# VH-VL binders against NAD kinase (nadK), part 218

Target 1, 268 residues: NAD kinase (nadK), of Syntrophomonas wolfei subsp. wolfei (q0aze0)
Amino acid sequence: MKIILVNNRFKENTEKKAQEIAGQLSALNVEVIIDNGLDEPYAGTVDFIMVLGGDGTMLRAARRYGQRAIPVLGVNMGTVGFLSNIEINELAEYLPLILREEYSLEARMMLEVAVFQQQSLLTRVFCLNELLLRSNSPRMLSFALEISGQKLEPYRGDGLIVSTTTGSTAYSLSAGGPIADPQLDAFIVTPVASHIINKRPLVVSPEREISLHLLEEREAIIGIDGQIKMDFGAENRVLIKRAPHPLLMVNLKAKPFFTSIDRSLQRQ
Short names: E, the ipSAE of ESMFold2; O, the ipSAE of OpenDDE; V2, 0.75 times the mean of E and O plus 0.25 times the DockQ between their complexes.

## First folded at step 15 (VH-VL)

Design II8 (from CC10 with light chain L55Q; framework fv_ixekizumab; at its last look DockQ between E and O 0.92; V2 from the best seeds 0.00; counts 0 for: pae E 2.1 > 2)
Fold by OpenDDE, look of step 15:
Structure II8 (fold): chain C 268 residues (1-268), chain A 122 residues (1-122), chain B 112 residues (1-112)
Amino acid sequence: as target 1 above (268 residues)
Amino acid sequence: QVQLVQSGAEVKKPGSSVKVSCKASGGTFSSYAIHWVRQAPGQGLEWMGGIIPILGRADYNQRFKGRVTITADESTSTAYMELSSLRSEDTAVYYCARGHTWKTSHGYFDYWGQGTLVTVSS
Amino acid sequence: DIVMTQTPLSLSVTPGQPASISCRSSQSLLRDIGLNYLHWYLQKPGQSPQLLIYQGSDRASGVPDRFSGSGSGTDFTLKISRVEAEDVGVYYCMQALQTPLTFGQGTKLEIK
């Protein structure tokens, strides 16, 4: 068995723990790859991904490995979030189940985000939470939203969020988006400080495609999961689709989403 | 309690196709692989293939040379096995079974359907 | 494909006596983490197969303790300490190390 341990190199506690866990796993004849984000994602085949840390680390892991159909376990290390399944002190208890592959999986839809310069693809990214288009100046953006070829009225505002249901409890929530059942596949399109006061978030079928481009030359940025940033201008377009594969989140421990929403949100 | 309920017996002509269903209840459908195993009269068990419903990915026994198609509908917790270009030697009881892992490998079959007799005769 | 070979193919046993079935694989079924991907099934007459032993030695739920599995790598054994009438059927070993999954030929157990 081969396992990737994903940690945050900027958090010493997670790095140390990763090394400790790696040692333990090695003693059990498990091959371990530690990914602290410094290097390129491990390209070899693996059986399991263990994410040590909070939601941010999970998001990074999802972007790096989510398309590989590998079970991903979030192990919380003292933070509060939505994406961890067990606590670090529970790992020893659940380790036998991991090795025996006795766990359930939950599929979480990811976004496929393609950014173009004219007709040329600049980058393609898969992400778990959201794409953000936002102004990089005090000026409002004017941008076009198309859904499955349907052109909506131009948007005016600070920006727009296209989120997964997983991401509904992230930035989209702060922007006034709905809380979505993570078992539901859908896009959530949430305006950020729209010029139209009653501009409502859209819940969009995962079968549709979403396209965004600026209608005038303005300084804008694209943000992915709050971690990736790139400049976005009038000559750029972004196409958002459902990723070909969902993130396979490991459920070793039952975590009822709706009964824990209030608690989780209060802790953030 | 987990149960796998299969569709009823089929009588088919050679060259035709048959599609057998397997509805799961009492458990999490998407988290476990569903396998198909057949048994010719008086013969042993033969693995046909399996599907990972959550991925929609199926693995097949290549001995069937592409005649087998396994699908799953998560919304109905139902797996399907379609066998095309039926031959007399395809006469068998076809079983669905749940693998105790999400993968098509490594797992054991902890629950079985009641079997579906498919008779291929001219 | 991994070939599974069972011996014997048939077994007639007096009630109360022990029985032993061997299963050999053409390659090791032992994973690096120490798990054997060898499973035993019993198919009673007119019924679907049922899980008996998994991962070489673990009894499935509801399986009497008179059943035991042993072995590792390529050689496995299913033992019944005291055969009962209800144990009549065909026993199959199955490897699940890799696809395609493959079964032994089956061992028919009858009561004398």
Scores: ipSAE 0.684, ipTM 0.866, lowest interface PAE 0.9, mean pLDDT 94
Fold by ESMFold2, look of step 15:
Structure II8 (fold): chain C 268 residues (1-268), chain A 122 residues (1-122), chain B 112 residues (1-112)
Amino acid sequence: as target 1 above (268 residues)
Amino acid sequence: QVQLVQSGAEVKKPGSSVKVSCKASGGTFSSYAIHWVRQAPGQGLEWMGGIIPILGRADYNQRFKGRVTITADESTSTAYMELSSLRSEDTAVYYCARGHTWKTSHGYFDYWGQGTLVTVSS
Amino acid sequence: DIVMTQTPLSLSVTPGQPASISCRSSQSLLRDIGLNYLHWYLQKPGQSPQLLIYQGSDRASGVPDRFSGSGSGTDFTLKISRVEAEDVGVYYCMQALQTPLTFGQGTKLEIK
């Protein structure tokens, strides 16, 4: 059995704890690959991914491994968020179930983001929470949004967020978007400081394609999950679709989304 | 309680197709692989394939040479097995079963459907 | 494909006496974490199969303790310490280490 153990190298106790857990797993003859963010993503086959840390560490794991159909368990080491399932002090109790593969799964939709320069694909990335288009200067953007070839009236403002339902409690919420049930598949399109009257958030079928491009020469960026940034200019276009595979989140302990909303938002 | 209820018996002619349903209740449908096992009269059990509902991905026993298609409809918690180009040797009871885990390997079958008799005759 | 071989294919047992069924696989079913992916089922007359033993030795819920599983790797045994009338049927081993999942030929248990 082979497990990837994902941690955040900038938090001392997660690094020490990852080594401790790796030792415990090795004693059970489990091969452990530690991913602290320094190396390229592990390319070989694995049975399970364990994420030690908060929602940010889970976002990195999702981008690296979410399209590989591998169960991912969030293990909280601090204030609980939306993406952890168990606490670190509970891990020993649940480890036998993990090894016997006695757990349930919850699917979380991901975005596939393709950035083009003219007609050429520049890059393709996946994300769990959102894509952010924003100005990289004090000046507003003027940009076009198309949904499955349907051109909306031009946008003007600081930018736009395209999020999953999982991302509805992240930057989309701060920009005025709704909280969505993460078990739904949908896009949530939320304007950021729109200067155009009546640009409201949109909830869009996951079967749609979303396209963005600038209408003026401006310096912009696209952000992915608040953790990756790419330059974006008038020569670029981005296409957003539902990713081929959802993130497979492990459920060992019941964690009701709706009864925990206030607590989880307070701790974000 | 977890229950798997299959569609009723069918009589088919050679060369036709049959589609057997398996409705699951009393559990989380997407978390567990659904398997299809057949048993010809007086014979043993033969695994035909299984589906991972959360991925919509099926794995097949290649003995059926692409004649079998397994699907799942998560909204109705129902798995389907379709066997095409039927032959008289396909006369069997077809069972669905739930694996204890999400993928098609490693699982033991803790719940079984009641079986569906498919008779292929002229 | 992993070939599963059961012996004997038929048993006739006096009530109250023990029974033993062997299952051999063409490849080891033991994973490095110490789990064997070998499972046992009983199909009573006119019924669907039911799980008896999973992962080589663990009894399924509701299975009497007179049933026990043992063995590892390629050689597995199902034992019934005292056969009762309700134990009649066909016993199957199944490997689940890899697809295609494969069953043994079955062992028919009857009361003599």
Scores: ipSAE 0.625, ipTM 0.844, lowest interface PAE 2.1, mean pLDDT 91
ESMFold2 (binder alone), look of step 15: mean pLDDT 92; pTM 0.952

Design II9 (from CC10 with heavy chain T28S I52V; framework fv_ixekizumab; at its last look DockQ between E and O 0.87; V2 from the best seeds 0.79)
Fold by ESMFold2, look of step 15:
Structure II9 (fold): chain C 268 residues (1-268), chain A 122 residues (1-122), chain B 112 residues (1-112)
Amino acid sequence: as target 1 above (268 residues)
Amino acid sequence: QVQLVQSGAEVKKPGSSVKVSCKASGGSFSSYAIHWVRQAPGQGLEWMGGIVPILGRADYNQRFKGRVTITADESTSTAYMELSSLRSEDTAVYYCARGHTWKTSHGYFDYWGQGTLVTVSS
Amino acid sequence: DIVMTQTPLSLSVTPGQPASISCRSSQSLLRDIGLNYLHWYLQKPGQSPQLLIYLGSDRASGVPDRFSGSGSGTDFTLKISRVEAEDVGVYYCMQALQTPLTFGQGTKLEIK
């Protein structure tokens, strides 16, 4: 059996705990690969991914491994977010169930983001929460949004968020978008500081394709999950689709989304 | 409580196809493998294949791979097994069963359908 | 493919006496994490199979304590400490270490 332990040694001080858990697993003849963010993602076959830390660490794990159909367990290290399932002090209790594969999975939709320069594909990335298009200067952006070939009236403002339902409690919420049930598949399109009053957030079928490009040259950035940033200019276009595979989140302990939402938002 | 209900018995001619359904209720469907097992008259149990609905991936017993297609519909919590190019030797009771885990290996089958008799005769 | 061999293929037992069924695999079913991927089922007359024992020795919910599983690797045993009339049927072992999943030939238990 092979497990990836994902941690962030620069935050949450999870390195010590990752080593402790790796030792415990190795004593059970489990092969452990530690991913602390320094190296490229492990490319080999694994059975399970354990994320030690908060939502940020889970976002990195999802980007690195979410398209590989591997169960991912969020283990809370002290800051309760939206993406952890069990607490670190409960891990010993649940470890037998993990090894026996006695757990259920919950699918979380991911975005597939393709950035073009002219007609040429520049890069393709996946994300769990959102893509952000924003101005990188004091000036507003003027940009076009297309949904499955339907051109909306131009946007003008600081930018736009295209999020999953999982991402509805992240930046999209701060920008005025709705809280969505993460078990639903949808895009949530939320304008950021729009000068166009009628541009309300949209909830869009996951089968749609979303395209963005600038209508005039400006300094802009696309952000992915608040963790990856790329320059974006008038020569670029981004296409957003539902990713081929959802993130497979492990459910060992019931964590009702709606009864916990006020606590989770207050602690962020 | 988990329950698997299969479609009714069928009589088919050689060379035709049959598609058996298996509707799950009383629990989560998507993350547990649904397996297909057949039993010819007076014979033992033979695994045909299985699917994990959340992944949409099926694994097949090589003996049947060219003739068996296993699919799942998450919206209706229903798995399907289609066997083509039927022969008289395919006369059997076909069972669906749910494995306890998200993959087609390692699973123990804690819930079984009632079985579907498929008779292949001229 | 992993071949599963059951012995005996048939047995007759006086009520109240013990019974033992052997299951052998062509490869070890013990994964290096200490788990045996061997499961036992009972198919009573006219019924679908039902789970009895999983992972070599764990009793499924609702299965009487008189049923026990033991063994490891390639050799496994199902024991019934005191056979009752309701235990009549065909017992199958199944390996689940790897696909294709494979069953033993079955052991028919009947009452003398």
Scores: ipSAE 0.722, ipTM 0.879, lowest interface PAE 1.6, mean pLDDT 91
Fold by OpenDDE, look of step 15:
Structure II9 (fold): chain C 268 residues (1-268), chain A 122 residues (1-122), chain B 112 residues (1-112)
Amino acid sequence: as target 1 above (268 residues)
Amino acid sequence: QVQLVQSGAEVKKPGSSVKVSCKASGGSFSSYAIHWVRQAPGQGLEWMGGIVPILGRADYNQRFKGRVTITADESTSTAYMELSSLRSEDTAVYYCARGHTWKTSHGYFDYWGQGTLVTVSS
Amino acid sequence: DIVMTQTPLSLSVTPGQPASISCRSSQSLLRDIGLNYLHWYLQKPGQSPQLLIYLGSDRASGVPDRFSGSGSGTDFTLKISRVEAEDVGVYYCMQALQTPLTFGQGTKLEIK
């Protein structure tokens, strides 16, 4: 068995724990690769991904490995979040189940974000939470939203979020988006400080495609999961689709979403 | 309690196709593999293939040379096995079974369907 | 494909006496992490197969303790300490190390 441990190199406790766990797993004849984000993602085949840390680390792991259809377990290192399944102190208890591959999986839809310069693809990224388009100045953006070829009225505002249902409890929530059932596949399109009062978020079928481009020469950026930043201008367009593969999140422990959502939100 | 309920017996002509269904209830459907195993009269068990519904990927016994198609409908918690180009030797009881892992390998079959008799005769 | 070989193919046992069935694989079923991907099933007359032993030695839920599995690598044994009438049927070993999954020929257990 081969396992990737994903941690945050900027958090010493997660690094140390990763080394410790790696040692434990090695003693059980499990091959371990530690990914602290410093190097490129491991390209070889693996059986399991263990994410040590909070939601941010999970998001990074998802972007790095989510397309590979590998089980991903979130192990909380004392932070509050939505994406961890067990606590670090529970790992020993659940380790036999992991080794026996006796766990359920939850498929979480990811976004495929393609950024173009004219007709040329600049980058393609898969992400778990959201794509953010926002102004890089105090001035509002004017941008076009197209959904499956349907052109909506131009948007004016600070920006726009296209989120997964997983991401509904992230930035989209702060921007006034709805909380979505993570078992539901959908896009959530949430305006950020729209010029139009009462501009409502859209819940969009995962079968549709979303396109964004600026209508004016303005300085803008796109953000992905709050971790990746890219300049976005009038000559750029972004195409958002459902990723071809969902993130396979490991469910070792039952974690009721709706019964715990208030608690989780209060802790943030 | 997990239950697997299969479709009823089939009588088919050689060269035709048969599609057997297996509806799961009482547990998670998408996270575990569904396998198909057949048993000719008086013979042993033969693994045909398996599917992990959430992955949408099926693995097959290559001995069937592409005649087997396994699918799953998560919305109905139902797995299907279609066998084409039927031959007399395909006469058997076909079982669906749940694998206790999300993979088609490594798992054991903890729950079985009641079986579906498929008779191929001219 | 991994070939599974059971011996004997038939067994007649007096009630109360022990029974032993051997299963051999053409290659090791032992994973590096110490798991043997060998499972035992019983198919009683007119019924679907049912799980008896999984991962070589673990008894399935509801299986009496008179059933036991042992072995590692390529050689495995199913033992019944005291055969009862309800134990009549065909026993199958199955490897799940890799696809295609393969079964032994089956061992028919009858009561004398």
Scores: ipSAE 0.813, ipTM 0.911, lowest interface PAE 0.7, mean pLDDT 94
ESMFold2 (binder alone), look of step 15: mean pLDDT 92; pTM 0.949

Design JJ10 (from GG2 with heavy chain Y106F; framework fv_patritumab; at its last look DockQ between E and O 0.87; V2 from the best seeds 0.81)
Fold by ESMFold2, look of step 15:
Structure JJ10 (fold): chain C 268 residues (1-268), chain A 121 residues (1-121), chain B 113 residues (1-113)
Amino acid sequence: as target 1 above (268 residues)
Amino acid sequence: QVQLQQWGAGLLKPSETLSLTCAVYGGSFSGYYWSWIRQPPGKGLEWIGEIYHEGSTNYNPSLKSRVTISVETSKNQFSLKLSSVTAADTAVYYCAREGFLHWTPFGMDVWGRGTLVTVSS
Amino acid sequence: DIEMTQSPDSLAVSLGERATINCRSSQSVLYRSYNKNYLAWYQQNPGQPPKLLIYWASTRESGVPDRFSGSGSGTDFTLTISSLQAEDVAVYYCQQYYTTPRTFGQGTKVEIK
């Protein structure tokens, strides 16, 4: 069995803990690849991904490995978020179940985000929570939203969020979007500080293609999961689709979404 | 390793339509742009166009009115048609894959062996 | 269209000596958000298809010898062969993939003196 162990390179206690866990796994004849964010993503095949840390570390793991259809387990090392399943001090208890594959999987929709220079692909990246389009200056944006080729009336404001249901409790929520059941597949399109009062958040079929472009020359930013930032200008267009594969989240311990939502929101 | 095999008619008369096919073996067809490039004898390389696996295309504006690139994803194939050929279209025609790594393109990393197409004078 | 201009058109270099090929684009090919230049170099031996040598201006493709190096950013790029070998006699092309149409330089023929 080969496992990727993902941690956060900027927290030394997580690096030391990752090494300890790698040693424990090696003693059980499990081959371990450590991904602390410093190197490029591991390119070889693996059987399982274990994420040590909070929701931010999980977002990076999802971006790097989510399209490989490999089980991903969130192991919390601090404040409980929305994406962890077990606590670090419970790992030894659950290791036998992990090795025997005695767990269920929960599929979480991801976004495929492609940014173009005119018609030429600049990048294609995947994300778990959201894409944010925002102004990179004090001036508002004027931009067009198209859904499956259907042009909506122009938007004007600070920007727009296109979120998964998993991302509904992240930036989308702060911008006035609904909380959505993460087991649903949908886009949630949430305006940010819109000057057009009839622009409401939209819930959109995951089969749709969403396109954004600026209607006037402005400096803008595309943000991915709050972790990747890309310049975006009048010459650019972004296309957003459901990613080919969902993130496969491991469920070892019951974590009822609805009964825990108030506590999780207070911590994020 | 991924390999490209290309075929099609090598001798044409003026005004005919050039038709070439490229098949992809040993790798994924999905997630890549697929290109056609030509090289007249003794001259440099000219990009003709590209197609994404879902069918969207980009063409060289100099050839756009005469070019059609198509995919047959079930067969892992893409094709080139160039209408109304003249002697100026005599060239070696290559198919190629645009490489993609770490969320970015990185140039044409896999090439077919080339097909010489001669348009009679 | 981004025009790609190579210099020189032909270059004769003694075995073991340095060969330098320049490539200039009419517009920047730098994707600033990733700090990557969408610029590739190809080698073409007689009767063969082009072969990718260098991408992102300075990254060697797998299997390319260390004597090949690329440098430059934005609009000005250089391919260097630090110690020319007999098998390096070929035509070399630069190519941008930042915009469409994709465009190649006119080529540089490298010969042994």
Scores: ipSAE 0.671, ipTM 0.864, lowest interface PAE 1.7, mean pLDDT 90
Fold by OpenDDE, look of step 15:
Structure JJ10 (fold): chain C 268 residues (1-268), chain A 121 residues (1-121), chain B 113 residues (1-113)
Amino acid sequence: as target 1 above (268 residues)
Amino acid sequence: QVQLQQWGAGLLKPSETLSLTCAVYGGSFSGYYWSWIRQPPGKGLEWIGEIYHEGSTNYNPSLKSRVTISVETSKNQFSLKLSSVTAADTAVYYCAREGFLHWTPFGMDVWGRGTLVTVSS
Amino acid sequence: DIEMTQSPDSLAVSLGERATINCRSSQSVLYRSYNKNYLAWYQQNPGQPPKLLIYWASTRESGVPDRFSGSGSGTDFTLTISSLQAEDVAVYYCQQYYTTPRTFGQGTKVEIK
């Protein structure tokens, strides 16, 4: 068995724990790769990914490895979040199950975000939570939203969020989006401070494609999962699709989403 | 190792339609842009157009009115049609793959061997 | 369209000597967000398709000898062969893939002096 341990290099406790766990796993003849985010994602084949930290670390791990259809376990290290399954102090208890591959998987839809220079692809990003289009100035943006070829009325506001159902409890929620069942595949399109009062979020089929571009010569930014920032101008276009592969989240421990949602949200 | 094999008629008369096909072997067809490039004898390279595996196309504006690129995903093939050919269309035609690293394009990393197409009366 | 201009059109260099080819784009091919130049260099031998040598302006393709290097950013780029070998005799092309249509330089023929 080969496992990637993903931790946050900026959090010393996660690094230390990663080393400790790596040692433990090595003693059990498990090959371990530690990914603290400093280097490029490990390109070799692996059987399991263990994410040590909070939601942010999970999001990074998902972007780095999610397209590879590898089981990903979130191990919480004292933070509040939605993406961890067990606590660090529980790892020893569940380690035998991990090694025996005795766990269930929950598929979480990811976004495929393609950024274009006009019609030329610049890059693609796969992400678990959301894409944010946001003004880079105090002025409102004017941008076009197209869903499966259907052109909506131009949007005016600070920006727009396209979120997965997983991401529904993230920035989308703060912007007034609905809370979605993470077992449901859907896009949530949430306006950010629209000039139209009570502009409603859209829940969109994962089979559809979402396109965004600016309608004016202004600079904006694209944010991915609140961690990646890209410049976005009038010459750019973004296309959002369902990623071809979901993130396979490991379920070792039952974690009811709806019974814990109030608690989790109150702690954020 | 990914290989591209291309074929088609190499001799055409003016006003005919050039038709070439490129097949992908040893790798994934999905996820890539596939391009056609031509090179007149003794001259440089001209990008004709590209097609994504899903079917979206981009054409060189200089040829857009005459060019059609299509894909047959089930066969891992894509094709080029160039209508109303003239002597100016005489060239070696290449199919190529635009590779990517970390989902970011980095150029044409795989090429077919080329097909000479001669347009003559 | 982004126009690509190479200089010189032809270059004769002695074996073991440095060969330098320049390429200029009519507009920047730098993707600032990633700090990557969407510029590639190709080598083409007679009767063969072009071979990718350098991508993102300065990264060598797998299998390309260390004597090949790319540099530059924005609109000005350079391909350098530090020590010309006999097998390096070829035509070299720069290419931008920042926008469509993709465009190539006119090519530079490298010969042995």
Scores: ipSAE 0.914, ipTM 0.963, lowest interface PAE 0.5, mean pLDDT 95
ESMFold2 (binder alone), look of step 15: mean pLDDT 93; pTM 0.955

